VH-VL binders against p38822r5to271. Designs and how they scored, part 21

Target 1, 267 residues: p38822r5to271
Amino acid sequence: LSIGNEIKDSFKETHKWVQNNLKWLKDIEQFYRERAKLEKDYSERLSRLSAEYFNKKSSTSVPISVGDTPTTTPGSIEAAGVVAWNEILSQTDMISKDHDQLSTDFENHVANQLSGLFTKLDMTLSKINGFNNDMVNKKDNIYHELEKAKKDYDEACSTMEMARNRYTKASNDRNKKKLDEKEMEMNKCKNEYLIKINQANRTKDKYYFQDVPEVLDLLQDVNEAKTLFLNDLWLKAASVENDLGANVSKRLQAANSVVKQNKPSLN
Key: E = the ipSAE of ESMFold2; O = the ipSAE of OpenDDE; V2 = 0.75 times the mean of E and O plus 0.25 times the DockQ between their complexes.

## First folded at step 4 (VH-VL)

Design e1 (framework fv_rovalpituzumab)
Fold by ESMFold2-Fast, scan of step 4:
Structure e1 (fold): chain C 267 residues (1-267), chain A 124 residues (1-124), chain B 107 residues (1-107)
Amino acid sequence: as target 1 above (267 residues)
Amino acid sequence: QVQLVQSGAEVKKPGASVKVSCKASGYTFTHYGMNWVRQAPGQGLEWMGWINTYSGNPTYADDFKGRVTMTTDTSTSTAYMELRSLRSDDTAVYYCARDEYIGGSYLYYGMDVWGQGTLVTVSS
Amino acid sequence: EIVMTQSPATLSVSPGERATLSCKASQSVSDNVVWYQQKPGQAPRLLIYDASTRATGIPARFSGSGSGTEFTLTISSLQSEDFAVYYCQQYNYWPYTFGQGTKLEIK
């Protein structure tokens, strides 16, 4: 039976699984950083476009096309048309600012938070690994002391047995005194060995029934924390993108309201 | 930067002893075990043993028991390997290499950092 | 002691091709097998641990597979720097034991 190997394989597999799940956070972080860059690029281009057209200082004849032939009032534009055009350009610039805000929000409230989450959980996982190593090392130290005590006891037993053989071969005071001395040393080593057996058994019980379950629970806590915080960050990402949609809608409604106030000369 | 730096090449006579050092830097010395591996000219890798850097407890391969002693000095982050009663067939490059296996650790990920190697030549 | 046997002793392949290296254990070692690469005059380099997990910094063209007694290292789209000696090692039982190595050379 090898229950120690079964526990070792289970802990090793769980730790590796958690570690791999944490590395996945880096892929999610990179996605939002690239997504933020796309929004930033769009924002800059759109802002430049609106500024370029706003800065044009030329009056424009506005043709009204019916089919292929323009039907216009040559050489004139309506003041209301200029106001409507300026509002369209203004709201276009506001839309570019909304996309710039989304880029900033993805960086600050999603990507940077994912990076921070990875760092914190990776550090926690490293501490759990360190705790596991300390726990195992303390157990191993007790077993090493036990092995040493056994060797000392075995050596003392051998020495005592040689003294006993000398005494049985020549029964005199010298050999008896030496036998008594070696027997006392053997009993001392025996007592130390028994103490180490007791310590090893207590350490084994604590290790298997307290320490190992505790470490496995800590690994599970890391994975659960990763899942909970990742879900919160996904919800945050959805929220900031939804805000963009609402803002863009508001910008377009504002532009349309100004355009609708421009009544045709027919009425 | 994580690195292991070994002592320089040695030439010894048969029957002598050699002690190779391996100085660690860039990580917590006691969090990783230290392996010793040798390679005779033109031959493969041979594992000699490892030492638990936290406890100082070594484990030796059967072929080297009685001739090898592995120790550590935590204050200098240095591991040592002493091989006694040298024979001509002990001529080899000796490597130290760290792993995450510390006296029964459940997280062995192979030997990820190796020293540059120390050539030990045994000749009369 | 566990005996690790690698085959072939020498494998000749052309750059850009796929190489498959085998490692067999004398008894089951679970998935506790490591692969190392060694170039002349250099220390070994960790490639794969736990039979199939790539070590940090190892290119995706290296992959490991197997469990129990049969293990394989595969190198897809061989590069010139991949021609080296490859060693497998088991860490399921003390003492840790290496295979004798497979030399990968240019055809």
Scores: ipSAE 0.000, ipTM 0.376, lowest interface PAE 16.5, mean pLDDT 81

Design e2 (framework fv_rovalpituzumab; at its last look DockQ between E and O 0.00; V2 from the best seeds 0.00; counts 0 for: pae E 22.2 > 2, placed apart)
Fold by OpenDDE, look of step 5:
Structure e2 (fold): chain C 267 residues (1-267), chain A 124 residues (1-124), chain B 107 residues (1-107)
Amino acid sequence: as target 1 above (267 residues)
Amino acid sequence: QVQLVQSGAEVKKPGASVKVSCKASGYTFTHYGMNWVRQAPGQGLEWMGWINTYTGNPTYADDFKGRVTMTTDTSTSTAYMELRSLRSDDTAVYYCAREGIYSGYDLGYAFDIWGQGTLVTVSS
Amino acid sequence: EIVMTQSPATLSVSPGERATLSCKASQSVSDNVVWYQQKPGQAPRLLIYDASTRATGIPARFSGSGSGTEFTLTISSLQSEDFAVYYCQQYNYWPYTFGQGTKLEIK
């Protein structure tokens, strides 16, 4: 009984531990959703800023005619400057789009995946808990049957004793007949009680030495799976952000190439 | 409905055997023992014996020991009485009658339910 | 074996009257006596058991009394359906034994 309680406590503690880990997944999910939101917000603000300055340029600077092959001419230093500025703004707008993509990537490839992982593991945990409950119920039912068998046996013993006493007081064939019948009933109940004892012992052994350990192992498996998938998602999160960095670098290089063409003099 | 239904009438020659059946219904067969009582034409009741349906153990009247065998089939809730070495004075109506085995069912071991009777005629 | 002796062999009584039937045991059988009623062509019917306990469905006009060796079945007011043969039986000792019966007929 004491061992049973200790084992039950172990299951409860382990179950709680796994639940806490799943809750942690939700927190991580929320973190990446918030990051996605920040990226989206930044993207939108940056885009608006770029657009604003494009409009300023159009109102305050010399119009730029776009030909098939842009060429910097000696008489167009100011134009060259405007061209460079235009490229910077254009690339900035592209960078804003890159941040928008990162927002989408955080949502689709990280946060949503964490949500899916949580759902799957939570369902698995529920199944494990259900299995444990079933085992406990089966065990309890066997014990209830045992108690019933014991009560029946006790009652049969009592009735036999009453019959014996009656026979002792009046030793006739009728009372003898009753005694014999009550003895038979007692033996029947005894046998049933013995059967239930054996069944209860077997059930107890199976529950504590086989079933409970198995359930604990299943909980461990859930935890291990959580860890593995979570690691993969963390790596994915880093990957998509690195992609942003790469894209940003590319955009800046493009802008720089144009800026280098903006010469301070015609010499 | 609690009832005992016996097999049909029999006509036998002296020296032959007869086996009468008694099928029980409407109650737990093994809670009640089965008695066999016969009645010759125009005569009184004569107890032949009884069988404990739970244990399968019979108890016979001395007058019938060696010639009678009582058995039961719990699967069909049927009691049987076989009488061997028949003679003319065995001509009678044979009854099965239940009595309680345990205190909860025994009306002081009274025969509370009877079969309809089976006429056995022994004639040359 | 215990000998159960019933008396009288035949009892003639008018409808509405009281009938008293006697059963005597050769030795004490405590209160382990039962009474049966049998009509022509029918199986016996349980009336009284444990000397004085009326079976279920038996009219109140039937009553049993006695202990030891003397037993009595009483019908307080005879009805037309009560005319039959009555048997007493002891179940205190093996073998069970019946009385020879009392025929109750209409006067």
Scores: ipSAE 0.114, ipTM 0.622, lowest interface PAE 2.2, mean pLDDT 89
Fold by ESMFold2-Fast, scan of step 4:
Structure e2 (fold): chain C 267 residues (1-267), chain A 124 residues (1-124), chain B 107 residues (1-107)
Amino acid sequence: as target 1 above (267 residues)
Amino acid sequence: QVQLVQSGAEVKKPGASVKVSCKASGYTFTHYGMNWVRQAPGQGLEWMGWINTYTGNPTYADDFKGRVTMTTDTSTSTAYMELRSLRSDDTAVYYCAREGIYSGYDLGYAFDIWGQGTLVTVSS
Amino acid sequence: EIVMTQSPATLSVSPGERATLSCKASQSVSDNVVWYQQKPGQAPRLLIYDASTRATGIPARFSGSGSGTEFTLTISSLQSEDFAVYYCQQYNYWPYTFGQGTKLEIK
């Protein structure tokens, strides 16, 4: 497989795309934090309303008129109405507490989990970028070592050739020893250069045909994990809101049960 | 050798601020997140927050939001935790801890390396 | 917030015996539970992660098990250096939460 410039540059572009997608988690988190605040504000206001009317009810008394001879006992009917109203106010306060619970659930089970998800995926993305940078640096360092080894080998070849020329012009033991020393140095540099060529080729092939495709796949995995966990959090948000609906229904049924006992009967 | 070395013990008055440092060595600082955990005398462990060492973005536990600031200095491989508006019940040993073990890139990780701890005493 | 509850608070055992420590989560945390050991005056030490995987360098006598809401740390054939406080922690949900600890002491 042939790796072009478009694929080489795709890491930077894909990384930025995934990073931008992860930032959306922060917007979603902020939405649920503001939604929780609305529920908290509603809860506090509804609780205060209930308390206010409970206090008004306690201070408002209608005395039974003196001298009346009614066919029924008006005090009994008024007492039943007061009990029903008291229950309506009590259940209203309970509904305010149900909304307070939803506020807490949105903070703890949705917003905080979105924050955590962003934190973990953002770190994973940063780690992948770090790995890519380390791989690029390693590749560049090996190419630098290869260039140095080639220069050393070229210099040793030149030095050996000069020693050979001296031995050819004056064939003596000193010049022969010098030639042998320079030939050994050249062979040492040649072996080092060949080793560096092999290392560079292996590093290049691993980088372009294994490492780059693998980190691109990891970037896609991060985005997929984001989508899967976000979907789970969407479902959790719906679940806690459904719990509110069930609780409110239960409160209203309790109030209705008490009100039904205040039904007038025909004698 | 991988290690985390924290700054020395501090004594502060109520209302003051304290800044604890945690210097990392033996690994690539930006490859692992850093957590802060405290422990009051004779009590259990309490998680305070986490910082992304590559981006510098922190995430704080709700009990500490508004009072804590976590930062990093990548050039010195050092993480910092500053706690403001100190109360007597903030007296504790404060630890930094690395998230070094990954579980399939899932939501959470284990703290494999811990600093030695920094005792912060808040008294009048 | 996930509540982690450890039991017992204190376990008194003799060297050479087996110790079993319990950790319960208020809701399912999958297998994303960690165990730490802490000796007096020292930082915590990682023992087990992913409920049952021993950390590098941890002796085979330490084993973890469990999933969902119930987790166990078992130490077979206790040695003198094992007497310490043990903490469980969940990392399935944010914020991370720790148990209150189990103190393992000599009988």
Scores: ipSAE 0.006, ipTM 0.503, lowest interface PAE 10.1, mean pLDDT 83
Fold by ESMFold2, look of step 5:
Structure e2 (fold): chain C 267 residues (1-267), chain A 124 residues (1-124), chain B 107 residues (1-107)
Amino acid sequence: as target 1 above (267 residues)
Amino acid sequence: QVQLVQSGAEVKKPGASVKVSCKASGYTFTHYGMNWVRQAPGQGLEWMGWINTYTGNPTYADDFKGRVTMTTDTSTSTAYMELRSLRSDDTAVYYCAREGIYSGYDLGYAFDIWGQGTLVTVSS
Amino acid sequence: EIVMTQSPATLSVSPGERATLSCKASQSVSDNVVWYQQKPGQAPRLLIYDASTRATGIPARFSGSGSGTEFTLTISSLQSEDFAVYYCQQYNYWPYTFGQGTKLEIK
């Protein structure tokens, strides 16, 4: 069994794991797009509800009095109640707009940013895969060159032995010259083989002890970047929803302040 | 009511193991990390590690790595800390503490809810 | 790991007076510092987080300040219930580390 195969399987497994973690970003993006749609729909329905009850109200907007002698009218308690009700409806409409803002914020500051994060990291992962392929191909090519040099040397050895056998059986000048030619060719092939062995050993050391660890570190870096930026986007999602909560609280406090002024003795 | 309730005091001999439980109530257990902190008599606080209650993956302080195992049971909202190969200097009160977030803003990893503590006494 | 050094070890102060407790980190921890109060026989209680933010329900007399390596807890008008041990903790680096504590006792 080859240690190279174990390391090649490690890259494929790690790359698959990182890729699956990146694909998970698309599920998270979809969740926030669906949340944005829910908030938008709620906003629109709430705004229509407020408008319906604005239209339903018969404003007792009949002037209480004009000129310099104001008087209390029979509907004075209802008139103060209408003021409070109008404030409740107005603040409700503002709350509807707060939800519209949340919809926009989820889309722009969370979902769109998740889409961008996926695109950036997917491109980076593609570059790492390309780098790994280049390293593997370079290593494999050197091993193929070594195998070719070995085959050439083995063939030259066989050819030289054939020439040796011819010279042994018929010891003439022609057979001696042929043997010398084949021995020189064999020695050239031997030297090439020895050179390729040295190259392969050097490449083996670089590949297993430097290149593979570096590529695996790059994959880890992608996953670490994904985690860091995803956490930041989740915190942003919480922040924009907290802003909604703060705004809604302010709307209700404004409505409550007017409601508290709706007293039976206001006239 | 948000609370952490720990198992009762234990007396152990050197070389034994102890497993302390911490039951959470009043909040969603898997939303908050659980830390373990110990305090020897008359001494300060020492962080032992924490566990991600959603994944069950622990992280241990170096001094306890190899002797401690932290686990969770999400069905009962309970965290466990087991300390093995007990020594007399392991005599301490052991606390669980929730890594808190409040008011919709992060606490920056503060421990906002603590268990009542479990006294573990190791005597020869 | 980050060493958190508290001073003084013991602080004797009369009720109604001001107490100032110090905490120094061996490296910058930004504002990622918390303060806990611990009374005898009780678990620690969160007072201050992010160096200066009071936790919910903590009286205004407690205040925290500092950033980087130097942090201070101030109790502006000591009440009888404030006599306890106080710990600082950093959470900027792994592992989390506590100071050794400052005991606040009645003079």
Scores: ipSAE 0.000, ipTM 0.368, lowest interface PAE 22.2, mean pLDDT 84
ESMFold2 (binder alone), look of step 5: mean pLDDT 91; pTM 0.925

Design e3 (framework fv_rovalpituzumab)
Fold by ESMFold2-Fast, scan of step 4:
Structure e3 (fold): chain C 267 residues (1-267), chain A 123 residues (1-123), chain B 107 residues (1-107)
Amino acid sequence: as target 1 above (267 residues)
Amino acid sequence: QVQLVQSGAEVKKPGASVKVSCKASGYTFTHYGMNWVRQAPGQGLEWMGWINTYTGNPTYADDFKGRVTMTTDTSTSTAYMELRSLRSDDTAVYYCAREGISGSYDLYYFDYWGQGTLVTVSS
Amino acid sequence: EIVMTQSPATLSVSPGERATLSCKASQSVSDNVVWYQQKPGQAPRLLIYDASTRATGIPARFSGSGSGTEFTLTISSLQSEDFAVYYCQQYNYWPPTFGQGTKLEIK
């Protein structure tokens, strides 16, 4: 119902909307930090697994038979099986390192960048809020001064009327001088009130038709910048994860190639 | 945790000036404006002004315009309030207080306060 | 400037009882009112903002209500640590203005 209150509510609502949208950046950042931790955990556990089975392999050596077994040439089939197993363990360790790299990439190229983006945009939002506060304070200050000027004028009018009544009842030179003094004071207060009305009207026009639209546009610019940079970071996140997929595929193809050599007919 | 640590108590003569400092920690200094509020012994709270810590631009209460100056040093996350032409009725505890954030542009409520600096003006 | 009037000036209540503190604005201040608690020798502590929103770390026994010109702070089941001076403050109009305070004391 009040135009002034509707305009105040507009900035408040838009500011809150933008602030809530910026909070999404912190949620997205936290997601990628948790995602990186999962990749790091997987990497460490997978590396440990490959190391354990490498150690078991060395501990399970079987003595070469003595008797009809040649002592200078090991069996080619047994050697091929060991080579295939070694390659599987080696590629498993490489896969663990690929996941470690993804964890690092999520932290450095996604989560840290999201953190930086939030800090920059939140700082810009604070600057816009500061600008709006200065503007509102200037407007409210002139309205406060207008209210004081009106009160002063009303009081001076009452005082002058009392002096007029005294002069009317006792028309002496003392009462006449007092009336003249109070009339002069009233006219001074009236002029101050008129000046403040003009100042308030100018401030009101600038506030409603220039300043409020400007700060609302600035708030929308913050949200738009957030969306544009966030889209770039999501594309980066997809890119580093796609690289993991390609690398893991190559590791498994390498392992399969060695396994096929162990059983040449299995192609 | 958010902390605002103010400089120590001051004793001044009438007509002198006093400069109180407020060192912020536990948050990004430039994200929140800083307010100054005073309290005379046994009396209520009186707002003195606000400074935009990002821009350095201050806004002063009418009663203090012309004799108060608020500044910041972002490199040390410190806000300053200097009050000039001291009178005996300026004897008070002076607080710095961080602006609250509620999604409103009217951000003159105070979520964290310094411990206060007692300024005594003796004649 | 907007005048904030708190009542009563002093409220004497026993631990475990309910305390209700009032704050009136000379003009409508919407819901832009905050409540602070101040203990002797300490800085004020934020309790409630936006008339009814509890600040972080403030016990559930503290609640605020009201809008426009009349506001209330309610403390249910008073604890010994709750005996302090309470201030209301408006931030709808420049300059922000405080009530004179209500002292909550042990009966």
Scores: ipSAE 0.000, ipTM 0.373, lowest interface PAE 16.2, mean pLDDT 81

Design e4 (framework fv_rovalpituzumab)
Fold by ESMFold2-Fast, scan of step 4:
Structure e4 (fold): chain C 267 residues (1-267), chain A 124 residues (1-124), chain B 107 residues (1-107)
Amino acid sequence: as target 1 above (267 residues)
Amino acid sequence: QVQLVQSGAEVKKPGASVKVSCKASGYTFTHYGMNWVRQAPGQGLEWMGWINTYSGEPTYADDFKGRVTMTTDTSTSTAYMELRSLRSDDTAVYYCARDEIYSGYDLYYGMDVWGQGTLVTVSS
Amino acid sequence: EIVMTQSPATLSVSPGERATLSCKASQSVSDNVVWYQQKPGQAPRLLIYDASTRATGIPARFSGSGSGTEFTLTISSLQSEDFAVYYCQQYNYWPYTFGQGTKLEIK
């Protein structure tokens, strides 16, 4: 049947489409892993930069601490400038840690979750494919049994016809007994053939009208689950990146507050 | 009422095989996968494998590959676990436990319903 | 296969106190961790899935947290029925693997 042929092709095409969609998850995972690496590299370099300039500053003056606050002995204006610079370097180091946190969040809450999602969906897709193969094999086996039963019946009919011809030419007890035997064999083969026709028709109907639609629905469910989980991961990725923005803003506000305290008095 | 009922305790000699059954009721059998988990006396839980009740396709833990066979009979809503070439260290309580095969939002909610367990004793 | 390691092996606490149980994975398992409770002579009971989501019928005193490789189960205001063995399990990779368990016992 044309419809049957379309249904056979439909599973192959839908399976390939879902498989390609799942493969796309690996590309998204790779993107976030590379994105995380960029954040990690930036964090390490920024932390190194702030440390370098903290050390460079200390080489030109000896800070004298009053309580826990380091100060420079000559002049209040110089001391205030040093405090402001120290705060800028400190907040720069904090920003580097915020980027390190984003790197970790991308790996743990996005990339690793994409990897897990792929593994689970790929396993489910594999099991659906296994189920489809089992159904196809069962259907094919019943069709082969039907073909064998038909061949056996056709051969039994031919054999019975030959026995009938022999009895017609020579009507004796031997030929009559042989004809009766072949007629019973033909009837046995006919019954077996009818049983196989019934089994094949039921298997065909179940396959095309129940089993194939159900496995196609399962394939669509896999793709739908992928889309729903991916949307949640998109939201998570946006959330952790928004947290970085908020944290960086807070660091810069802290630095600005200290700098504002250093504003010179003007007349 | 959702429940899993397992077959009774078994005593086997080393080298024998054991087949444990798990009969499900109160839910659609093919909507949930079936896990098999064992626990040796005084030890922790050990996952043995999972079977897709819809397809009949099993997935086994590496430690049990070659010795275990998991099957289902959907007409009776029953899962089976057969363990071959039994050793004394296979003495354990064997559990069946269901998990959801899939949903639109999550493919695994943990094993929410467990059988009562089947004690298998392997001794000479 | 992923190795799940629980600590401590045994935790002794009094009723009404808070208990904190740890579970570590040998590599990242995302948030795909489940917690089970097992009382003597009984099958395990599902407590938490997706690291932090309580299963149906589980009291609010049970909470889960963690991601990646480190996970925690917290029981606030312990009841007498909470003294049991607790297991974590990862479902991020096949085969699914359990921790060795933490026994929570009365002090």
Scores: ipSAE 0.000, ipTM 0.356, lowest interface PAE 19.2, mean pLDDT 81

